# Miniprotein binders against p81326: the designs that were tried, part 44

Target 1, 226 residues: p81326
Amino acid sequence: MLHFGGFIMEINHISKILEKEREEYIRNKVEEYLKQGFSKDDAVNKANQSWRTYIGHRIQDVIYNLLKKFLKDSGLKVTTDKALNNRNLPEELDKVKRLIAINYGEYLFLPDADVIVYKVENNDIKIIAIISVKNSFRERRFETTYWKLKLKESPVTSHIKVFLATPDKDNEISYKCPNGKPKKMRIILEYELDGIYFLKEDFEETEKAKHFGKIVEDIIEISKKL

## First folded at step 6 (miniprotein)

Design SA2
Fold by OpenDDE base, second read of step 7:
Structure SA2 (fold): chain B 226 residues (1-226), chain A 83 residues (1-83)
Amino acid sequence: as target 1 above (226 residues)
Amino acid sequence: SEEEKKIEELLEKAFELLLEAEELAKKGDYEEAIKKLEEAVKLLEEALKIAKELGNEELIYEVEWLLILVKFLIEKIKEKLEE
């Protein structure tokens, strides 16, 4: 029994918690960039860009660690694309890497896979899901969708579920039709992906759009069918 | 390694404390919940220290996020006590 159900809901505030560091981070980065000879405006812009990258990685790390912890009890394993970017991989991870690779003719490339969930049964590896973590959708809005579509093109990878996890801080995809106007990004992401999981409470829930707290259960259920 | 086992033990104990704190908070025993969480923080800080000494990035990240969560929970419960 995932004993942390109540605390998982508190993850809704992870963005808020991490944002407390923003002011200090920005101040320090601005100072750094000023010392490098940038103008005040450029320094501020660069600092903000740096923050976006920083906070994105922090959220990704949190989600990765959460999934790793909660899925461990089910016997499922978790890794990252970063971990797979090694020349000397253990046999298990080398197999994982091969099983998520996308064919581009002469080349195999990995999809963006912030989190990869897999199981090992009888020395066989089955990839269950790839989770993309996005804090904001300012850039590469449909990158996850692209990878999902590419994974569908091969019988080797077509079964892999692709999920998006996001706090959606700026409410970019929290609602399908806010104020009666369809949000293309939400609609397309929900249509193309296997699920969207929100690290927040204020979103439009659907069959595919759920609270992040449901992701563990959903992954476990998928794993049983594979 | 022995140090890694120690980290795992500390993490396990911290999680147990989190579970206890959750149950206490559900019952409205917020002060006791905070005490459990503060104890968890101590364990996690120790774990973090060991993880850093080992240079094990994976364990560092695992401990760090949990510290963030626990500290946040403490703050949230304190806010409720002030309300």
Scores: ipSAE 0.179, ipTM 0.594, lowest interface PAE 2.8, mean pLDDT 88
Fold by ESMFold2-Fast, scan of step 6:
Structure SA2 (fold): chain B 226 residues (1-226), chain A 83 residues (1-83)
Amino acid sequence: as target 1 above (226 residues)
Amino acid sequence: SEEEKKIEELLEKAFELLLEAEELAKKGDYEEAIKKLEEAVKLLEEALKIAKELGNEELIYEVEWLLILVKFLIEKIKEKLEE
């Protein structure tokens, strides 16, 4: 049975909220930037850039809800880094947090894990995958790669798959140069990460770089091997 | 503007098609559900063209984002149909 009604209702609800919230968001941000001493034109430009970032956070929520919905019947659970940063964690999520945390002496840090997929077997938790969602690569281009390399160093976390999900609307990593060669950033990300899932149609697929629709079947297959 | 109103009408029709596709998918009518979603894709592509002509970067982003999600749903239903 395929059910995606809850997802469609959520998209519709988000679209209506965004339509209403945009005017208030832009107005408030323009006022905020004017108070900081920016010109009217600069304030408007900055407010529009801020809105684009806000919309980017909504696609992260949609990816979380899609994975939660489509993985549920496979016995897989999905959570977020926001949920793990809550002070009053349920026992299960507290265990998830401990299994992905990286040790820096007396401090423990979470990787840049927007979405986390795990399973529970006999009260034991196995982390399957961490998914980082990026709208743009203008800043923090290799942050996901850094966390992959840190996770790989520990026997506790080395099995965890690290995926990147991106619309790549600006063709920053899906574009090929005229000679057919990928850009350096694409080569590095594809080499170091376990997979890149594009939320777009127009790109050349590889073993590791795939259409986002394939992520569910890939995660299920990985979970069966653990 | 008239163009913004046209985009709103196209988006509303696309959402109606998404809801119809969901009902069809629940009934196991996957081929008809895909047809409804492909029709939604065409409406969204028209909305994207208008948004680009307006130079409204926010609308371009929102329509493109929704188009990507609809294409994701088409692929999920196709996978179910092939099982």
Scores: ipSAE 0.005, ipTM 0.284, lowest interface PAE 10.6, mean pLDDT 76

Design SA3
Fold by ESMFold2-Fast, scan of step 6:
Structure SA3 (fold): chain B 226 residues (1-226), chain A 83 residues (1-83)
Amino acid sequence: as target 1 above (226 residues)
Amino acid sequence: SEEEKKIEELLYKAWELLREARELAKKGDYEEAIKKLEEAVKLLEEALKIAKELGNEDLIRYVELLLQFVKLLIERIKEKLEE
């Protein structure tokens, strides 16, 4: 089935939808904490902390579902690292797991791959891309970069594209040199990764740093070369 | 306001052409689907010009993404014709 702009329409308001969802979530959580006896300021602070946890999972789910829906007609399949950690894997997913696992001597570990895109042709599996989803950069800033560098070490995995997807609401990596001061995190992430996709309107666009609306088109083009 | 209304009208017409092209493609009528998509490209290019004149960054981005998507669909349907 052809999707004639459904993807563009669904992502056009993704950050605005999440902002409206935030307003409702914060309002409800503030009321909840006030009923528990917290002060107004404490209730607001706790509601904001609760939102940060909620939105991380929410964004991952949204991206997974959007990519699964809009890549299906291109013959591309989508899975998650959570699915690959199930004890009893279908043969196809077991092959996917083996093709992205990183070797540490006698041990194999999965990269931090929230979403994995692959294709199946004549029983052969080709991994196209892994997408790391980050809502916050304060704690695990370069984890995605570490996995990219490890994947590059093996001829089995060196072709795999590693992307970061983020709303970056706090403008942590949206610009390289705001006010003349280099943002080391943005510069390093753009340099080492294959792409950064922003779920927001305002950011410094480059060949590797794009709006999330470009991701389906880019993944399809990459898959044609494999 | 009037320019924004004109952009909305152009976008609505483009979406109708995309819907028609999708139905034609489902039936295997790829040549007619391409013609509808090429007409949509012209409308979207006009909408983009107006959006740039307004300086509305959100609208410019939206129309540019939609144009890229439509052009990609044209390329993919052309590939099917060549099989």
Scores: ipSAE 0.000, ipTM 0.084, lowest interface PAE 21.8, mean pLDDT 78
Fold by OpenDDE base, second read of step 7:
Structure SA3 (fold): chain B 226 residues (1-226), chain A 83 residues (1-83)
Amino acid sequence: as target 1 above (226 residues)
Amino acid sequence: SEEEKKIEELLYKAWELLREARELAKKGDYEEAIKKLEEAVKLLEEALKIAKELGNEDLIRYVELLLQFVKLLIERIKEKLEE
């Protein structure tokens, strides 16, 4: 096992690492949008929106790669919803896709599943956890909660743990009651989800709200009970 | 493979250097901490080279991430030295 448990703590700085690229990224995007005929103000706004999407994907990729690496030694496998959107899936991934699908009567839909952790035992697949990665909560604040609730409705999927991983850059859910005022989003997410994992140090720790460094251990422990 | 073992060895050594550097930084020995981290960067770069030669994309991405973390830590310590 790559004794890199300690490197997981450095993930706290992922936002800082990525922010170094922001100025250059924004500048380049502004120039691109100006060339497309947008006004300066529109170009800046679009560049900022593009940055949010870009940084979100990068954080997701980092989390995916970390989990894939650290869970490998435990015999656990990791995939993504993007990988499952392929028309020609290997048998294993096709089974994974079916095991996370939510029934809407005539239709089956996949939950938002940035990272899917599963194990294969005797050709049987068991889904262990779904991790949703959110950089900010400006849009779709309770989408992960919705998927958790939907997964609970079926005995096929009710055992699947749903986790949220976030740097929470804007401190939207880092504390439950900052200054005595309840943060509705933190309270609801913590209540409905199986865990929230922070890619930062400055947050209110609880039984369900932990540092991202704990996610590997927690997933391995869950996997042993399945 | 032998190459994978070499990568693991390099990563282990880099981690030990990182640990030492953190302890040095806590004691205010920032210069020595930076030296340790720079050595860690060299080891990680070697690991990255081997990973690329093997074509192991997972290892490549992992080592690249570690490099970013170590480099960021160096920068943070340098900022403290200027303070």
Scores: ipSAE 0.020, ipTM 0.454, lowest interface PAE 3.8, mean pLDDT 88

Design SA4
Fold by OpenDDE base, second read of step 7:
Structure SA4 (fold): chain B 226 residues (1-226), chain A 83 residues (1-83)
Amino acid sequence: as target 1 above (226 residues)
Amino acid sequence: SEEEKKIEELLYKALELLKEARELAKKGDYEEAIKKLEEAVKLLEEALKIAKELGNEELIKLVEFLLELVKWLIEYIKEKLEE
């Protein structure tokens, strides 16, 4: 089976591709915010914030679609937290939702789960992995780590692998010790998470820090052990 | 479905062309790399057409992204040739 792995390797350019749209997007948003009565400075700031959100969603959608396609051949299924945010869920998705829920005593809450990978065997659902997708780490730097730690607290969820997928556009976590100085965020994320998958070539590879192209194989391997 | 299989076949062929293009580019054969990528675009466009006919939104999005990526690669290589 020709692994779509080749397309995954080309994903390295996703940030560059999307950046081509940035200037036009920003221009249009600035104009929109100016028309709303914001100052020029405020309009620019809001436009930049909007862009960050926009680009983040686009990357997430791409990753979701890729994983869904590539994992399908292995009999694995993919969903999102957004899909689970419904009152009327199919039985399968309702089970998925329950199996990733975190206990807060009187309440159950879902972790942030941009992508959820699971398998169905004999009508039983096994959650394999949660993938968090982040374009940048300007905000909520350790949110994924928090969810990983919370999932570890229960025997129901402790087996769930938590991965981070990122192009790391700003090189915030690409290297552990650039110029001899430890990057706290990289070190902590790599330590606490089950893996970091980079949508780029320029990064320090380790056992846990890999190119995004390896994520499909890794998930399939994990699925066989469950 | 037969149509889905056809899409998959086209995607696999396109992928092989991308691999070939990458190897060519590594060797500095950028012109030939571009030709392979252009062929890949044609295959992906056909795949997109079929996906749209099927109304498969997931496949549509996937193929559209791949098209964008390959077209970008072509432009990127062309820009490098002009430098």
Scores: ipSAE 0.054, ipTM 0.501, lowest interface PAE 3.8, mean pLDDT 87
Fold by ESMFold2-Fast, scan of step 6:
Structure SA4 (fold): chain B 226 residues (1-226), chain A 83 residues (1-83)
Amino acid sequence: as target 1 above (226 residues)
Amino acid sequence: SEEEKKIEELLYKALELLKEARELAKKGDYEEAIKKLEEAVKLLEEALKIAKELGNEELIKLVEFLLELVKWLIEYIKEKLEE
């Protein structure tokens, strides 16, 4: 087997960076809310709510930047759903957007594709994969699965791999019940998706559930077949 | 700034060394791969010094992240030498 297996990343290091950001973020947000006239308890509560939203976007940014850096030499390009929702799209990104959009009669919607990997060959665009980044599964736990099922319905999008990337800090999909059975959410996500990449060390690997460090090699291998 | 350009040059060189190390490891040339990664560590330590002098917290975090990643890769490859 290939020694690197793809981009290798120490999960404890990512977690350490994010926890340091948390301390600075919370301190600044508490000060901001106190200046707005909130009580200390309300300011702390609001700062913690703000952090949960912020950390989700921060993990997306980290994944985006890592994939962009490590896939560049393989001729692969990386973008985000935020970039595709820009009002003034370059022609290339406009084509990417149209190739992943799902038709609902009069309306076209983008899947919840936090990070998108594609290639350009002679001005033709091929979408390789979309990656949904989830910090928590408390809300919209099957949204990624829904988008995978919708993409399968069209010959234009059925080849697109749909991956989930998650630290799963609360063991929501890496936990096993007392009888050794995975939780229903883990069973469904692993069955329907093309892969789950964990930003943590303490989980049981399967064919589809891997350490995040494997994602670069997997995407490069998939791109060679398209 | 000139300092930000220097950091970018050092990061680019470090990433090229990571790419070379990956290709060497794929061939089973683990000792040469480690040498390339050790050179990348040196470049990243220089980039970290400049980032700290600039007080750019985002660049400091990015370079620290890459440094720990490269150091982890060195240990991972050293373990493979024992296979």
Scores: ipSAE 0.000, ipTM 0.137, lowest interface PAE 15.5, mean pLDDT 76

Design SA5
Fold by OpenDDE base, second read of step 7:
Structure SA5 (fold): chain B 226 residues (1-226), chain A 83 residues (1-83)
Amino acid sequence: as target 1 above (226 residues)
Amino acid sequence: SEEEKKIEELLKKAEELLKEAEELAKKGDYEEAIEKLEEAVLLLYEALRIAKELGNEELIEKVLELLFEVLQLILEIERKLEE
């Protein structure tokens, strides 16, 4: 267990490690798309888009696995929206799914929830936190905030903490006011969300903006108050 | 430097342990594989400590890369043990 604790503090290097595969990945994808009949420019663009998706999923998987491992000792459980996207769920997961569902009148929909942290006490399930993992903010920049606001509208879900985890490779939200100019996205995300956790060292730390290494402790602390 | 050589030696040993663990895992010897990997982790943390003391970013990165691979394999094996 101790070995993973140290690794969480070094997680900022994961993005760099994964990025080493980029050149080869792009080359192979470009070739694939060229064979499919795309133009060179289109092939490059599609390859880059594919890379973004690929790297995003890998980071998400790492974060999920780490959280699952570290939170296990505290008796907390972890799942994903993907795991909940099944017709035949175990009773426990079915309850989790229902407890994070957002009401749209005639319909219930799930928020984007890359990681869901919950506890089971006396056969009752309490949802503790939802973690959204974002590698970049090129698309759907405020989707996580939307879900936070929607969750807050119901007394059933209003207690659920919503966190964002990101390496923020392009420094889109690492600083509030770089060069004296406010970064709208950072300010809004920090205001609306319960926390932002960075998989890097070069960011503006605040009460809500912390290094990813703090997320386990924060979740455990929240769980004790629920 | 002598410290750099020590880091490389630790890395080499960790790599060997990783390979052994991979082979063990393929055979279904998951517990033994994890033991090898845990040993590798300890070696890599020592390597990382030395590399940080030296301020050698290249070696730090190299150590972390291998550490990441080792930890990922541990997680994978642990998942299989839970299934």
Scores: ipSAE 0.035, ipTM 0.477, lowest interface PAE 4.0, mean pLDDT 89
Fold by ESMFold2-Fast, scan of step 6:
Structure SA5 (fold): chain B 226 residues (1-226), chain A 83 residues (1-83)
Amino acid sequence: as target 1 above (226 residues)
Amino acid sequence: SEEEKKIEELLKKAEELLKEAEELAKKGDYEEAIEKLEEAVLLLYEALRIAKELGNEELIEKVLELLFEVLQLILEIERKLEE
């Protein structure tokens, strides 16, 4: 299918844009910190920390837009948890919110799902997948795992696939320990989640740990079984 | 059964790790606490696998309750690290 080739091509194009964006961002931030009196090493370190925060939000937006574009022709729709917390919610998104929300007594919580894929058939909404986008695993590393377990408790939500998408720039889950074993964090995430999609080339691939370029095809296949 | 005994052993070890992690977290040793909790999660997933194979709903529920408690503590420690 031509669609999947186009998807990979667009990922490669965006990767080049993000590389140029990073170079300019770091250069400008280093200059700013140097003007503030920081040492060269401190300025570089602070600029890199700033970029990590910036790129996290940027990657979420990129993934949302890519999935929205490439799933549209398959009858699949894409939204975000941010959109579901909007005060002026369309009726369709209000229904989506109700189908993924977890009840804790008097409180209604949404899983921390950056991107949500669903379909509409005969006015019925079926949630296909939620995707957590993580730039770093230094904090909130098992938040996605916790929500996956909560979703599994209910017949209404137990079918929902939970995916992780990450560039893993720091090699936190794509790198083996010196003893040749995966880190415990990688083992736990891969065990509980339905898939991990890497926005990088070099990693230990498994049935569940794949290149991000495969996500559209996988989601479409899953949607046909529901 | 032998399988039920193995589940109880795994639960006991996970509870010990959770206790150790709670003490480490109280002392501010968050990284070490998370390492203990990650080990507990792995033990609990093994226990869950065996409980599901046995079809024992009571054991499945017991394992899941402890697993949620362990994961909640990890999230709480991570939120404290962000502050």
Scores: ipSAE 0.183, ipTM 0.641, lowest interface PAE 4.6, mean pLDDT 82

Design SA6
Fold by ESMFold2-Fast, scan of step 6:
Structure SA6 (fold): chain B 226 residues (1-226), chain A 83 residues (1-83)
Amino acid sequence: as target 1 above (226 residues)
Amino acid sequence: SEEEKKIEELLKKAEELLKEAEELAKKGDYEEAIEKLEEAVLLLYEALEIAKELGNEELIEKVKYLLFEVELLIWEIEYKLEE
């Protein structure tokens, strides 16, 4: 039986580490900016802005490592688009790259696939899902939707689930208007994507918009149907 | 059909919004341009749903192409705002 509680415990452990890391990072950056002659308020604002950039990369790494750890026993493998963009690839990753790349005439491009989940059965590779990790939606908010639509055009890639994972700390897609209606961006993303997983507690859960803690069980369930 | 006429009406409105957004972006009115483009995206997703239900492949491709153009301009403006 799948031990779902182990995944929740690991998320809680990493959340505590990230919070301590945030506190140390902010303190050090505030001190650095104060030494450069900025006011206390400006130093704090600049430190928080620097943290937002830093945490984006950290969240991607954390999600990759958590998924790799908790999907392994289900026969699922995890890689990243960074790994696939290497010049020399192992045979298995080269096959993954060929199964997910989109052709634009003379050029092949990888979709926005920060994390890629696949399985190997009888020497065949099946791509299960790609996960786009977004810390903010200030720029390129519909890029993930574009890649979803492109992947659906080919019988080779049309089965691939496209997920968004986000802390949405600025409430860009978890916010509701006074009338209870979600923002247009949330409506579009939820409609076109296969799921949105929030790394936060304050949002209204739907069939497609869920707490990040549910992602492992959802991916395993999808993989059984492929 | 009535559904095909509805799709053409939605496409026309989205094209008008795209043109308005292009002019706003040229003037540096990025926030207003984004608002117009977001409205166009919603109209296009409505058109796409109707086209899929009809099984009309030509209309599906026409809607997808305009949607891509709208999203491309959103990406360009958002990139400039990031600076």
Scores: ipSAE 0.000, ipTM 0.085, lowest interface PAE 22.3, mean pLDDT 78
Fold by OpenDDE base, second read of step 7:
Structure SA6 (fold): chain B 226 residues (1-226), chain A 83 residues (1-83)
Amino acid sequence: as target 1 above (226 residues)
Amino acid sequence: SEEEKKIEELLKKAEELLKEAEELAKKGDYEEAIEKLEEAVLLLYEALEIAKELGNEELIEKVKYLLFEVELLIWEIEYKLEE
C-alpha cells in the first residue's frame, strides 16, 4: 500500500507520467478522425482536444480515489457530482445532494463538484469540502469561484470549503506576480477560494496556496470544527 | 450469481498480483513488478465491465478502488525507473 508520502511524491510527476501516453494517444486519435473523414489539420486539432479531456478525467479520478483512500480512516466519506446525478440515490447521497444544492428561486442546481467530502454523525450529514480539479485553465477560468460565491450566499452551504486542485502544467496560476506582473487568475482564485492545492513543487506557496500533500490534513482539521 | 463469483475471482487474483508486485518492488525487481500489475489491471477492467453490466454499485466501487491502488503503484515504479 502506497504511503501518503510516497504518493505525494509521485503526484508531482503525474503530468509527466501521463505525457508519456500522449504521443501514442494522439496518433491513434488522429487515425480515428481521419477514418471519420476529417482533414489532417482537423484530426490533429480534435486529437489534441480529446487528449486534454482525457487527461483531465484521469487526474480527477486520481484525486477522487486518493482522497477516498486517505480520508477513509478518519471516517470521512467522498463522492462526486456524477454519483449524485442518479434518479435513485441512496438516502445518504440524496441528503448530500440536497446539502450542496444552490437556490435559484424556482430551481435548485448543483455546483460543479468533482469531489465532495462529507461526514456522517448520528445520521446527520455535514458537507466539509468541495474540490474542483482543473488540469488547465483555458476555459471557464472562474467557474469554481462562481460556485464558491454562490455557496457562500446561503447559511446552509456557507460553511462548505471550496478547494481547487491542479498540476498547473502551463504555470497559469503558480505565481502571483511573475516578473512583477500580476497574474489576475491566481490572485482572484486565491482570494475567492478557500485553498488552492498544487500537484507540483514549483509554485508560490501562501496560506491558501499549498502543495496537494496538505489537503488531507486540512480537510481532517476542518471536519473536526464542524 | 455466476457473474458475481467471476468478479470475486478476478478481484482475488488481482489482489494476489498486487501483493506479489509489492514484494518484487521492495526487492528492486521493478520490471517484473510492472508486469504483474499490468496483468492485474486487465483483470480489474474485466471485473469492472461485469460489475457495470450487473449494476452492482458496491462491486463497481470495490473494483475501482483496487484499480486505483494498482495504477498508483505502476506510476510509482515507472517514475523510479526514469531516475
Scores: ipSAE 0.053, ipTM 0.478, lowest interface PAE 2.8, mean pLDDT 89

Design SB1
Fold by OpenDDE base, second read of step 7:
Structure SB1 (fold): chain B 226 residues (1-226), chain A 83 residues (1-83)
Amino acid sequence: as target 1 above (226 residues)
Amino acid sequence: SEEEKKIEELLEKAYELLEEAEELAKKGDYEEAIKKLEEAVKLLEEALKIAKELGNELLIYEVELLLLAVKWLIREIKEKLEE
């Protein structure tokens, strides 16, 4: 059994470390954009957007690698939408791509799938789960929900679990009813998705909202039912 | 590759040490927890070196973030011991 306990502790602290890096990153980017001729306000906005993109990719890459490692012993495989964005795919990945595609009549499009978990049995591929990784919910708040609903519309893809993984640094969805007021985003995401996994300790745990450390076990359990 | 296998082995051992450290910390054995974490740092630094040599960006990011987190934890625990 892959030792995940130490990982949980480290993940919880990554967000704090990244915050310290943020200040320096923002300062440097602001200076860069000022030199390019942007106004102070525009420079700050652009720097913040750059940071979001930067940190989002880093977190996504870490999660991908962790899942790949922890699921390997169970015989499960992991890929990404980026890896599928190729004209010349190996047969296995070409099949994966086809099995997650959403039908729009004349066109097939892929859902946003930061991480795709699948198994190969007797040369047949079964898609188990798609994990969307989000650092913040400022943009495209319900994009993952949209893809879940679209996947549910087809018998080919309806079985695919869709999970959200997030550090939720700004506590946008960490609690359902903080101060007695319902957080619509948390409630809707939890309702529509198959699970939300937090890379932090400070959140309201439910059947669907769990610590990221539980995601491996949950995926393995799902894989056994397919 | 042999190098990739070595990285995987190092990471596996590092995670084991992190789990042991967590258990020790929960029991209040902070000094022993720090020792485990310091050993994990050594393993991760070796893994990072190999990952850089391979040019595997994904592994580099994973190891770098883990390394930063572990070093931070060591500092936090040390600060608690000084209080």
Scores: ipSAE 0.022, ipTM 0.348, lowest interface PAE 5.2, mean pLDDT 85
Fold by ESMFold2-Fast, scan of step 6:
Structure SB1 (fold): chain B 226 residues (1-226), chain A 83 residues (1-83)
Amino acid sequence: as target 1 above (226 residues)
Amino acid sequence: SEEEKKIEELLEKAYELLEEAEELAKKGDYEEAIKKLEEAVKLLEEALKIAKELGNELLIYEVELLLLAVKWLIREIKEKLEE
């Protein structure tokens, strides 16, 4: 359950942290590029390009931290695919990794799961959901659906909900055609996935396509059915 | 720049409104909290417009993220009021 006051504080805190991190990041990257022999103007430009990549990963971290904080009181745990790629995993995370990995003959691969939500009951682990965070759909538009279809093939993983979270700044999947119909990519993603959560206001809302603010309540509701 | 100072002033006022809204919410004054958050939205939308005119992509991203979060909070509090 979300605390209104705590949530406002977290939003304000995140914004201030991101601003401070940006200043430190840019300074450090400019210094690094100058040391590599780039001109001052090129160093600044490259630092800004590097920050754009970094902030994309940082929004994933923001979503992770927000979910971790607000799901804790519901007995839910949150991790990342990055955490699961460590060589020496704690027993709990090793179990999470084994329950989400997809078999390709001799090889096991993790799905593209930026954030993973699970619960622990009587030493048993149940994976609730995976969330893929996408800032753009130009090259990897159906990667999340591929992983959903692969997970659906196994009785071990078929219950796992697969969500997409996106600002969709370029209106790649939130745009309506002049006749009011969604684009083909939006139709396919919504059909195959368990939900799409938009970090924006202007989109065609459905039971599966919601404002990002609804994700916490939805995950808690799903976990109670498992 | 003069425009950067204006953005700074708008963000400072928006954060003051967010703090006021938090205090009101702690007291159970949800309607007044929403009013303060809606005032913050107006200031953030003005800051976003100036940031876009400056072409400062990092500031645009930060203001948009904060604006989205504040709008989400307004919706959640409104739902709580309907209980």
Scores: ipSAE 0.000, ipTM 0.186, lowest interface PAE 13.3, mean pLDDT 76

